# VH-VL binders against q7dma9r51to147: the designs that were tried, part 8

Target 1, 97 residues: q7dma9r51to147
Amino acid sequence: GDQVIYHCTVRTLDGVVVESTRSESGGRGVPIRDVLGNSKMILGLLEGIPTMHKGEIAMFKMKPEMHYAEIDCPVSAPENFPKDDELHFEIELLDFS

## First folded at step 18 (VH-VL)

Design N4
Fold by OpenDDE, look of step 18:
Structure N4 (fold): chain C 97 residues (1-97), chain A 128 residues (1-128), chain B 107 residues (1-107)
Amino acid sequence: as target 1 above (97 residues)
Amino acid sequence: EVQLVESGGDLVQPGGSLRLSCAASGFTFSSYYMNWVRQAPGKGLEWVSYISSTGSWIRYADSVKGRFTISRDNAKKSLYLQMTSLRAEDTAVYYCARSPERVYPKGITKYIFAFDIWGQGTLVTVSS
Amino acid sequence: EIVMTQSPATLSVSPGERATLSCRASQDVSSNLAWYQQKPGQAPRRLIYDASTSATGIPARFSGSGSGTEFTLTISSLQSEDFAIYYCQQYNRYPYTFGGGTKVEIK
């Protein structure tokens, strides 16, 4: 699979940050390194990232079945997080190879 | 018919405040990211701000950050821009503009910031 | 921010002739590039998005090409209603920036 490096911030529709790689959003400031198809990642990222270009910042809306509410989702939802809600994602694709 | 109509433009003094409104019709307003884009007289276009469908995500151009506030009322199908500490360089026609959605089959929607619907604009003049 | 540079600033063209407008990005914006037409006293109208996709209702004489940092808007046969200012805009990254515009005027 393709190797991808990206920043990701996930927010609820109410504006609560669920997850973020960005320091300004409470993250560590470290981008995620994944291999599409070989890394554990939510379906929405697996499907959405390939639509992006290197250097692009994209905003996504994902239905529950595309993230933590996916059947047999390989990634556990954050603690005390309502996984059945729609989420918004900001993705910055740093590298795609 | 899909339509955006701006209002609120006026003549104000430097340091003053003004609130712009944009009324949307003909589409599901609450589903779309909305933007403000401005154009100084005889000049080009400058993106000012965007707000997500529910208001959970907001971005500003550096030129207006800390002075302008974008907001929306989905029940009223309205977009707003509260402007404060206005400067001469803020003089412009202000447009509200819609970011279209790209819907993918599996339930992902990508927001595209190539603005497909524009209002007629409202003129803000900042002058002493 | 990504700086968008359009050239020429003014393009004089006779009706029926081909018009070629250039837009350059200071960094790679992939295909996330739009073109707009603006006539006096009117709001901009989107012509092209994704660098080469024509918006709904746009005449076939308008076409966009390019990727990365170099883009072109072509009007194959200029009509009287095409005399206007044309702007390119990248939406690869915020802030979403516009070029300075090219004024297409009648020769």
Scores: ipSAE 0.918, ipTM 0.959, lowest interface PAE 0.4, mean pLDDT 96
Fold by OpenDDE, last read:
Structure N4 (fold): chain C 97 residues (1-97), chain A 128 residues (1-128), chain B 107 residues (1-107)
Amino acid sequence: as target 1 above (97 residues)
Amino acid sequence: EVQLVESGGDLVQPGGSLRLSCAASGFTFSSYYMNWVRQAPGKGLEWVSYISSTGSWIRYADSVKGRFTISRDNAKKSLYLQMTSLRAEDTAVYYCARSPERVYPKGITKYIFAFDIWGQGTLVTVSS
Amino acid sequence: EIVMTQSPATLSVSPGERATLSCRASQDVSSNLAWYQQKPGQAPRRLIYDASTSATGIPARFSGSGSGTEFTLTISSLQSEDFAIYYCQQYNRYPYTFGGGTKVEIK
C-alpha cells in the first residue's frame, strides 16, 4: 500500500471535535503517518484519502459504517461517543508515496 | 429549479454593519456546504467564507476574519453573512454559491469547492 | 495562499477563431481547478471543473486542460455569446483563490 502523511480533524454535526491531529483542535499537532491497506485506519479514511491529491485539503462527510460503526472497526471510538452518527472530516494530505 | 437569491445589500458607512441573506430553493439545502464570494466593482472574484451543511465547520478569508460571521438556518433554507466593522474595500457584489457534493460508494461524500450554483448577487457599498 | 495568474488580461478574437486562455498556479493544485464565465451584470457560470471536466450544459467548444500549475481553457470556435470575462479558480485548499480574469473581446 501507499504511504500517507496527513492531518485529520473529525467533528460531529454539532461541531464537537471527536479526533484531531491539529493543535488548535486539541490534537498533538503531529500528522499521521500510515500505510493504506496495512493499517488500523477507519474505512472512510482508507477510501477517502486515495481520492485526494498531495497538498489537498478536503472535506468529507461519512456515514457511521464508514467510521466507528464499521463492522470490525480497527479503531475504538472515543469515550462516550455515539459512533452511529454522521461525521465530517477535514483531511490535509501532506504526502503520499 | 435550483436557485439562490441574495438580499440585504445596501449603502453603509465605514465601521457600519450589515447582514446579508441568501435564500435557497430547488435542492436539499441542508446537505450542502455554502459559500460567500464577493466581487469589487470592475475587479475579480474573492472567496469570503464557507459553512458546512450543519455549521460544524466554518472558514473565512483572512481579509474578513474577526469582522464577518457566516451562519445558516436549514429550516428556512437560508444562508447569512453578518458583516461588521465594514471598510471601503468591502464594497462588492456578494454572491452566495454552492459547493457540490461528490458521492462515493459506501457512504463517503466529498465536498467540492468548484461552485456550481450562484445567486445573482447583492451589492454592498461602503462609503462615507 | 495559492496565487492564480491568468494571461493574457485581454484577448481580442474574431468570431469563429480559436481562443486560448492561460491560468497558472503558484503551487501545485493538481486537477482541482475550475473555470468560470462571467458576462456583464451576471453571476459567474461554471464551465469546467477538475481541470478538464465540462459542467452540465456547457457547449462542446469549451475545453479545459492541464494539471499541477499550468492550465488552459480553449474555445475552439468563438461564438458571439462567448465574449465575456473568464476566471480560473483553484480548490485544492482554502483559501480558495481566483485568477484575475481574462477578458475575451471581439476583434
Scores: ipSAE 0.930, ipTM 0.965, lowest interface PAE 0.3, mean pLDDT 96
Fold by ESMFold2, last read:
Structure N4 (fold): chain C 97 residues (1-97), chain A 128 residues (1-128), chain B 107 residues (1-107)
Amino acid sequence: as target 1 above (97 residues)
Amino acid sequence: EVQLVESGGDLVQPGGSLRLSCAASGFTFSSYYMNWVRQAPGKGLEWVSYISSTGSWIRYADSVKGRFTISRDNAKKSLYLQMTSLRAEDTAVYYCARSPERVYPKGITKYIFAFDIWGQGTLVTVSS
Amino acid sequence: EIVMTQSPATLSVSPGERATLSCRASQDVSSNLAWYQQKPGQAPRRLIYDASTSATGIPARFSGSGSGTEFTLTISSLQSEDFAIYYCQQYNRYPYTFGGGTKVEIK
């Protein structure tokens, strides 16, 4: 695994913010630091981040099975999270090493 | 035939308002992120704004924030730009432009802001 | 924002000869770079994306190269219809900025 540092904001298709690392969207303002191939990472990020380059801001749409409706999903979603919906992701890749 | 056709360009006074339209045909409009890009006469290109496929995620260039509003009507296959507080530097040909998508087999789609389809543009002139 | 700088501003080239256009980014944009052709009174047409991938229907004489901060568009055998202004554009992050253009004149 490669080391990744990124910001991420997740919205429903109609624009409701579900999760964000950004302070302006209710997050802590601290990017996520992780390793590609970590078993605690949702499939959508494992597939999407490798398509990105350092410094890129990318827009994705992800089907439920690529986030919290994944079979044997390695992370728990909050109660009433819209795990069966397609979701929009904005990802800013700060570092890819 | 994939086509984008802009309309609504006109001569307006500084401080005035104008609404541009872009009619899409020949593709599934509701699947694509859409953009406005402008070009001042004799000058280069400036990206203005994008709007997500559903209309709910929007970004603007700093030069137009607070004055311009992008919107879309997927049932009418139309993109709009509502312009207010117009300035001389807003004089330009305004193009609508499509962001293509990359669909991956496992179920992610990435949106690409290398615009593959452009309209022929509509001229906005802001003067006296 | 990422500033895109093109050179030369104007390039005069004989028909059948090679034209080489340069584009530089103020920050690393990796391969997230497109080239457009614009003829007088027309909208831009995308020629190249991902720095070196030809768009559908673009003649083979157009090729792109480079990555990071320095990029080149090459027209290997200039045709009379290639007289136009050419723009590079980064799409690594918004705002999606364009270069100032290179006007290619047939001599």
Scores: ipSAE 0.841, ipTM 0.926, lowest interface PAE 0.4, mean pLDDT 92
Fold by OpenDDE, fold request of step 19:
Structure N4 (fold): chain C 97 residues (1-97), chain A 128 residues (1-128), chain B 107 residues (1-107)
Amino acid sequence: as target 1 above (97 residues)
Amino acid sequence: EVQLVESGGDLVQPGGSLRLSCAASGFTFSSYYMNWVRQAPGKGLEWVSYISSTGSWIRYADSVKGRFTISRDNAKKSLYLQMTSLRAEDTAVYYCARSPERVYPKGITKYIFAFDIWGQGTLVTVSS
Amino acid sequence: EIVMTQSPATLSVSPGERATLSCRASQDVSSNLAWYQQKPGQAPRRLIYDASTSATGIPARFSGSGSGTEFTLTISSLQSEDFAIYYCQQYNRYPYTFGGGTKVEIK
């Protein structure tokens, strides 16, 4: 699969940050390095990231079945998180190769 | 017919405040990211701010950050821009504009910031 | 921010002639580029998005091309209603930025 490096912030519809790689949103400020299709990644990211260009910042809306409510989801939802809600994702694709 | 109509433009003094409104019709307002874009007299276009469909996500241009507040009322199909600490350089026609959605087959939607619907704008003049 | 530069500032063209407008980005914006037309006293109207895709209802004489940092809007045969200001805009990343515009006027 393709190697990707990206920042990602996930928010609920009421604006609560679920997860973030960005320091200003409570993250460590370290981008994610991964390989599409070879690692445990939610379906929405697998499908959304390939639509992006290197250097792009994109906003996505994902249905529950595209993230933590996915059947046999390889990633556990955060503690006490309602996995059946729509989520919005901000992704900055730093590298794609 | 899809339509956006801005209102609230006025003449104000520097340091003053003003609230703009944008009324949407002809589409499912609550599903779209909305934007403010402004244009100083005789000048080009400047993106000001965007707000997500539910208000959960907001971004501002550096030129207005800390002074302007974007908000929306989906029940009223309305977009707002609260402006404070107004400066002469804020003088402009203010447009509300829609970001279209790109829907992908597997249930993800990407928001595209190539604005497809615009209002006719409302003039804000900041002058002593 | 990404700086968008349009050239020329003013383009004088006769009716029926071809008009070529240029837009340059200070960094790679891929195909995330839109073109707008604006007439006096009116709001901008989207002509092109994704660098080369025509918006709904846009006449075939308008076309966009380019990728990365260099883009072109072409009006194959200028009509009387085409005299206006044209803006390019990148949406690869916020802040979303516009070019300074090209005024297409009658020669």
Scores: ipSAE 0.928, ipTM 0.965, lowest interface PAE 0.3, mean pLDDT 96
Fold by ESMFold2, look of step 18:
Formats: structure tokens, C-alpha cells, sequence
Structure N4 (fold): chain C 97 residues (1-97), chain A 128 residues (1-128), chain B 107 residues (1-107)
């Protein structure tokens, strides 16, 4: 049930941006708003965001099964997305309420 | 034994260049984020830069951005800092420092910038 | 940038006394706060992380407390090897910033 507002940038281990909310990384510059337990989120975000505090910028590495290689993943990946690779995540938590 | 050893510090004139090295041993270097932290003589500590475990994610302090380049060679277990356009205020002991990881059972790892391993430092002096 | 302010600048204490060192952050850093010890001619050594968690191999006389913007390092019974400079550091977000230090000295 908690609402979370965050920026996120996802890169391959080789540094290629997979997805980003940040305008400087090709995103729209608008943070994501999710409700833990209600919104469709990858397991890695469900596990990682609760370890963070409001105002924190954190760096994570996530195994494939914690992102788009999760069995019955609730989030669709783009075609040719490297779902079988570990990915790096930078998350800025703007609000946790 | 887990160890970091810096080298390459020297006396240089303003506007000059130096390349610092940090040799790592006793741990899996390629798994860790690495940092440079500096300390002017008799002064406090200033974080300079980090580089991700694979070298693909990099951040700099504003005071050095555009002049310093952090890099790493995981095969050689080495961290580098290429410094250019050096100024008097860059005079400091430069430390390499390791960011530990917090591994979670489900398969995420969080990187912690509370540096657990430090090298002995190498002195850079920028003066005429 | 988050400014870390330490006080006092210098503590003069006798062995066996309790030392209390303060650190204030200009913004809420939650528990993302570390303490380091630095002796002359040596690199810093991490004592405490997560505001109150002891690093591996650190004597029990060192303890940390606080959260948010105000933090304390306590040395419960000062030993002769504890005379050093102590720094706090936030790692809530880059740039990671250090306090100016508290020098703990004999007498």
C-alpha cells in the first residue's frame, strides 16, 4: 500500500541505457508514481525501494529474475531487451508515503 | 589480505597533468564500485569520483568535472585517475576507496558509499 | 550539496573518560551516515555505518546514534590508541560529503 515516487535509470553492464525517467538519458523527465502492492512493478523494484529513504539516490545491481526475466513478469519488456542479463539501476526516491 | 595501493603522485606545475593508479589485491575487484577521495594537507576529506564495477557508470564532484577522468582495468585489478588542467587547490593526498555491497537473498545488490577499504594515499602537489 | 558540520573542533580528554562527538547534516540523510577514524599519516578507517552499525573489528566502546540531521559518535572509555581525528560522512546522495572533523587529543 505505500505510494512511492521515484526516478529510475536502467543500464546494461556495458553502460547502454535500457530505460530512464531522466530527460538527460532519453526519458520524459517525469518521475514514476507507484503503489506498492497495487501497481505492476518488477520484483527488483519491489525489493529495492523499501531499502531506501526519501531523498536517497541508490545504486543497485539486479539479477535477471528480479527484472524482466521474472516468471510471469507483470511488465512487458521491449523487443531485444537484454532480459537475461544483470542490469544496473540508479533510483532516486522522491517520496515514500 | 584486502589491500589498495596508490601510486603516481608527484610535484607538478599549474596546468599540468598526472595519472594516478590504484592496485587492488585480496578481493574480487570487478565486483565493486570504486572511488577517489582527496585530502588537502591538514584539511578534511573530499569525495572526488566513483566508477561502477564494470566502468560504465561514473560520477564526479563538480570541482573536478571536465578535468579529471576516472577509469578502471578489471583484468589488471587497477583503478586510475587521469588529472589535467591541475590547479593549486588540487594539491592533496589522493586515496582510492572501495564501496562495499549489500547483497540481498532474492538477487539484488545495493552499493554503499560508506567506504570500507582505503589505500595509503599518494601526494599530488601543484605549485610553481 | 549536503553540508556536514562537526562539533567540537577539538576535544582534550584523559584516557578512561567518555568522549561525545556531534555531527549535523544540512538536509535529512536518514541513517546514511558513517564515522571514520584517522590517525596521523594514515588513511581513514571506517568505524560506524548506517548511523549506528559497527564496522567489522571495531571495539565495542565505539557507538553511533542519531538519524535524519543529527548524529553522535560516543567513545565510552577512551583508550590511548583512540587519539585521532574523527570524521562523519553522509552517503544519502552524491556528492558524498564529510564533516570538518573532530580532533580528540590527550589531556
Amino acid sequence: as target 1 above (97 residues)
Amino acid sequence: EVQLVESGGDLVQPGGSLRLSCAASGFTFSSYYMNWVRQAPGKGLEWVSYISSTGSWIRYADSVKGRFTISRDNAKKSLYLQMTSLRAEDTAVYYCARSPERVYPKGITKYIFAFDIWGQGTLVTVSS
Amino acid sequence: EIVMTQSPATLSVSPGERATLSCRASQDVSSNLAWYQQKPGQAPRRLIYDASTSATGIPARFSGSGSGTEFTLTISSLQSEDFAIYYCQQYNRYPYTFGGGTKVEIK
Scores: ipSAE 0.835, ipTM 0.925, lowest interface PAE 0.5, mean pLDDT 92

Design N4
Fold by ESMFold2, last read:
Structure N4 (fold): chain C 97 residues (1-97), chain A 128 residues (1-128), chain B 107 residues (1-107)
Amino acid sequence: as target 1 above (97 residues)
Amino acid sequence: EVQLVESGGDLVQPGGSLRLSCAASGFTFSSYYMNWVRQAPGKGLEWVSYISSTGSWIRYADSVKGRFTISRDNAKKSLYLQMTSLRAEDTAVYYCARSPERVYPKGITKYIFAFDIWGQGTLVTVSS
Amino acid sequence: EIVMTQSPATLSVSPGERATLSCRASQDVSSNLAWYQQKPGQAPRRLIYDASTSATGIPARFSGSGSGTEFTLTISSLQSEDFAIYYCQQYNRYPYTFGGGTKVEIK
């Protein structure tokens, strides 16, 4: 499995920040370190990150099935999370090995 | 026919304000990220700003942050650039430009900032 | 910010000959590189994206190559309508930056 290090900010289509790794958006400022194919990664990231290259900042829109409404989603969403909505993702890929 | 048409370019004094418009036709405007790109006379191109398809995610070049505001009205299929505190170095032809999308079968869409449609441009001149 | 450097500034080419335009990025931009053509008084027109993919409706004589930091636009048999300024542009990350341009003119 390929190792990935990335920042991610997730917003509703009307601009509400749902989750973020970035300190300016309420996160800890620490990027996520993961392995592609890990059972704890949502489908949208599994499909989106391979389209990116190291150093890229990309903008995605993802249908609910590709994030927290996916069947047997491997991650939990916070209370009142809009899991049935399309969401916008900004992903900065810091490393892809 | 896919078309973008800018308007509102004018001669303004330093410190002045101006609002540019871009009218879109021939495509589903509300599906696309939109951009402003400018070109000083006889010079190269400089990206200014983008705005997401719904208007809720915005980025600016450092040279214009705090002075320019990008916005859109999807019902009117229009993109705008409100410029304030104008300086001589803002003199340029301003283009609106479309970011195409790459749609993947499983339900993700990636936005591509290799601009596929450009307007004709509108000239902004900042001088005394 | 990623600086895009184009060379030469001006390229003099005879009609029917091959033109080769160079673009260098100050950082690795992978294949997130586009080429545009601009004629006097006109907006830029996208020729190539993803470093080597031809945009719809672009003549086959235009081809792009390269990845990472070094990129080339090739016009395999120059036509009279190809005399213009050509810009490369990275879109790996904002701010999206353009090269200074290469003017292709009649030799």
Scores: ipSAE 0.843, ipTM 0.928, lowest interface PAE 0.4, mean pLDDT 92
Fold by ESMFold2, fold request of step 19:
Structure N4 (fold): chain C 97 residues (1-97), chain A 128 residues (1-128), chain B 107 residues (1-107)
Amino acid sequence: as target 1 above (97 residues)
Amino acid sequence: EVQLVESGGDLVQPGGSLRLSCAASGFTFSSYYMNWVRQAPGKGLEWVSYISSTGSWIRYADSVKGRFTISRDNAKKSLYLQMTSLRAEDTAVYYCARSPERVYPKGITKYIFAFDIWGQGTLVTVSS
Amino acid sequence: EIVMTQSPATLSVSPGERATLSCRASQDVSSNLAWYQQKPGQAPRRLIYDASTSATGIPARFSGSGSGTEFTLTISSLQSEDFAIYYCQQYNRYPYTFGGGTKVEIK
């Protein structure tokens, strides 16, 4: 499916930012454009984004198997990413079509 | 029995400081996002702040940013609001409120800011 | 910031009659809307979330409807304990904003 545009910030449960699209959190300030159901999207986003509505900012906690510790994960974890930890995700859904 | 009990409301002069507490019981406090919501006398409700279950993610309303600090102590099952530079418009009953979670079978949890448990409130009066 | 506007400000209703309360959001909040009841001297009590889902322990006479920017709370047969102030609240994005309230009073 649907094409989605979103911002995402990922923190450890103790508050360390490990990834972000937002400039204030060390990212480039450019949202991610992706397609729901694309085999290269991690499971946590595939399950979480459909629960959201356009314009929503949502807070999620995701078990490791829903992000980079997923069996046969379609993307490589960033260097030194804590892939075996539960992580907090803040997702802002800017658009879908 | 699920309960939230606020305390620490008082009369304070403009520019003063005050620390509010909220004691939780009857649920796993460390699993929930917690909030402060206030209500000026005879007025509606205003969300003030949330804090994540571990204390590591925090958001404030613009009206209090830089003056109020939310915190929690999960070992004591307590939520706090440190208020400084108090103004007349901060006069309100302050409620602590719980954000429920929505747990999905595959291993994601979504936090819902439709507050399911509220304390009785504590009155802060800032006199001029 | 998403502004929530409730109407009417005051609604006079006789016991046993239907009350219909309106809530309008300044931006699309989809179904991320809750309704609360507040009686004098008490904290708010959540009645409805997800626009139409009844909270635990809430009498069936309370129902919510709507999506996007227009929402309604209906009390199908008003009881004496239902005279209170009712607030809507969006939780699509922070800051989570409340409407100004509708006071439901005895006619």
Scores: ipSAE 0.841, ipTM 0.927, lowest interface PAE 0.4, mean pLDDT 92
Fold by OpenDDE, last read:
Structure N4 (fold): chain C 97 residues (1-97), chain A 128 residues (1-128), chain B 107 residues (1-107)
Amino acid sequence: as target 1 above (97 residues)
Amino acid sequence: EVQLVESGGDLVQPGGSLRLSCAASGFTFSSYYMNWVRQAPGKGLEWVSYISSTGSWIRYADSVKGRFTISRDNAKKSLYLQMTSLRAEDTAVYYCARSPERVYPKGITKYIFAFDIWGQGTLVTVSS
Amino acid sequence: EIVMTQSPATLSVSPGERATLSCRASQDVSSNLAWYQQKPGQAPRRLIYDASTSATGIPARFSGSGSGTEFTLTISSLQSEDFAIYYCQQYNRYPYTFGGGTKVEIK
């Protein structure tokens, strides 16, 4: 699979941060390094990241079945998080190879 | 017909405040990211701010951070720009502009910041 | 921010002639580039997006090409209504920045 390095922030429609790699949003400030197809990644990221270009910052909205409500989702939702709502993703693709 | 109509432009003194409005019609306003873009007289275009469909995401150009506030009322199909601490360099025609959606199969949508719909703009003049 | 540079600042072209406008990005913006046309007293109108895709209703004489850092807008045969200012804009990342514009005028 393709190797990817990216920042990601996920918010609810109400603006609550669900997850973030950005220090400004409570993250560690460290981008995610992963391999598409060989990692525990939600379906929306698997489908969305390949549509991006290296260096791009993109905004996505994803239906529940594309994130934590995915069948056999490899990633657990945060504690007591409503996973059946639309989420918005900001993704900065730092590297794609 | 898809349309955006700006209003609220006026002459104000430096340090003053002004609120711009943008009325949308002809499309599902609540589904789209919206933007403000400005153009100083005889000059080029400058992106000012965007707001997500529900207001969950907001970004500003550095030139207006801390002074301008973008907001929206989806029930009224309206976009707003509250401007404070206005400066002479804020003098410009202010346009509201739509970011189109790119819909992918399986339930993801990407927002494209190549603005496909523009209003005719409203003039803000900051002068003593 | 990504700086967009357009050249030339002014392009004098005769009606019916080919016009070639250039746009350069200070860093790679892939194909995330748009072109706009603006006439006096009017709002900008999107002509091209994704570097080479024509917007709906745009005449075939307008075409965009390029990727990465170098882009071109071509008007194959200039019509009287095409005399205007043209702007390029990157949307690879915020802040979304525009070029300084190229004024296409009658030769």
Scores: ipSAE 0.927, ipTM 0.965, lowest interface PAE 0.3, mean pLDDT 96
Fold by OpenDDE, fold request of step 19:
Structure N4 (fold): chain C 97 residues (1-97), chain A 128 residues (1-128), chain B 107 residues (1-107)
Amino acid sequence: as target 1 above (97 residues)
Amino acid sequence: EVQLVESGGDLVQPGGSLRLSCAASGFTFSSYYMNWVRQAPGKGLEWVSYISSTGSWIRYADSVKGRFTISRDNAKKSLYLQMTSLRAEDTAVYYCARSPERVYPKGITKYIFAFDIWGQGTLVTVSS
Amino acid sequence: EIVMTQSPATLSVSPGERATLSCRASQDVSSNLAWYQQKPGQAPRRLIYDASTSATGIPARFSGSGSGTEFTLTISSLQSEDFAIYYCQQYNRYPYTFGGGTKVEIK
């Protein structure tokens, strides 16, 4: 699979940050390095990132079945977080190779 | 008919405040990211701010950050721009503009910031 | 921010002739490029998005091409209603930035 490097921030419809790689959103400020089809990823990221271009910042809306509510989701939902809600994702694709 | 109608433009002194409104009709307002774009007299276009469908995300141009506040009321199908500490360079026609959605299979939607619907704009003049 | 540069600033063309407008990005914006038309006293109207996709209701004489940093808007046969200012805009990343515009005027 393709290697991807990206920043990602996930928020609920109410604006609560679920996860973030951005320091300004409570993250470590370190982008994620994944291999599509190999790394444990939210399904929506696996499907959405290939639609992006290198250097692009994109906003996505994902249904529950595309994130934590996916059957056998390889990524656990954050503590005390409902996984059956629509989520918005901001993704900055830094590299795609 | 899909439509956006801006209002609230006025003449204001430097340092003053003004609140703009944008009324949407003809589409499901609550599903769309909305934007403000401005155009100084005889000049080009400048993106000012966007707000997500529910207000969960907000971004500003550096030129207005800390002075302008974007907000929305989905029940009223309205978009707002609260402007404070106004400067002469804020003089412009302010447009409300919609970001369309690109729907992908299996429940992914991408928001596209190529604005497909625009209002006719409202003029803000900042002058002493 | 990504700087968008349009050329020429003014383009004089006769009715029925071909018009070619250029837009350059300071960095790669892939195909995330839109073109707008603006007539006096009116709001901008989206003509092209994704660099080469025509918006709904746009006449076939308008076409967009290019990718990366160089883009072109072509009007194959200029009509009287096409005399206006045209803007390009990148939406690869915020802040979303516009070019300075090209004024297409009658020769």
Scores: ipSAE 0.935, ipTM 0.965, lowest interface PAE 0.3, mean pLDDT 96
Fold by OpenDDE, last read:
Structure N4 (fold): chain C 97 residues (1-97), chain A 128 residues (1-128), chain B 107 residues (1-107)
Amino acid sequence: as target 1 above (97 residues)
Amino acid sequence: EVQLVESGGDLVQPGGSLRLSCAASGFTFSSYYMNWVRQAPGKGLEWVSYISSTGSWIRYADSVKGRFTISRDNAKKSLYLQMTSLRAEDTAVYYCARSPERVYPKGITKYIFAFDIWGQGTLVTVSS
Amino acid sequence: EIVMTQSPATLSVSPGERATLSCRASQDVSSNLAWYQQKPGQAPRRLIYDASTSATGIPARFSGSGSGTEFTLTISSLQSEDFAIYYCQQYNRYPYTFGGGTKVEIK
């Protein structure tokens, strides 16, 4: 599978940060390194990232079935998070190979 | 008909404040990311700010950070720009503009910042 | 930020002739490039997006090409209503930036 390196921030419709790789949003400031189709990742990222170009910053919204509400989702929802809501994603694709 | 109509442009002194409004009609306003783009007289275009469909996400150009505040009221189908500490270089026609959606199968939508709908703009003049 | 540079600043073209406008990005913006037309006293109108896709209702004489850092807007046969200023804009990443514009005027 393709290797991807990206920053990602996920927010609820109310603006609450669910997850983030960015330090300014409470993250560690370290981008994610995944292998598409191999690494455990939510379906929306698996499907959305390939639509992006290296260096692109993209905004997505995803229905629940594309993230934590996916059947047999390989990634657990954060504590106290309503997984059945729409989420918005900011993704910066740093590398795609 | 899809339409955006800006208002609130005025003559203000440096250091002053002004609030712009943009009224949307003809489309589901609450589904779209909205933007402000400005154009100084006789000059080019400058993106100012965007706000997500629910206001959960906001970005500003460095030139206006800390001075301008973008907001929206989806019930009123309105976009706003609160401007403070205005400077002469803020003099411009201010446009509200829509970011279209690109819908992918199975519930993913990408917001495209190639603005497809524009208002006719409202003029803000900052002068002593 | 990504700097967009358009050339020439002014392009003089006769009606019915071909107009070629250039836009350069300071870094790779892939195909995330739009073109706008602006007439005096009017708001910009989107002509092209994704570098080469024509917006709805745009005449076939307008076409966009290019990727990465070099882009071109072509008007195959200039009509009287086409004399205007044209702007390119990248949306690969914020801040979203515009070129300085090319004024297409009557030769």
Scores: ipSAE 0.935, ipTM 0.965, lowest interface PAE 0.3, mean pLDDT 96

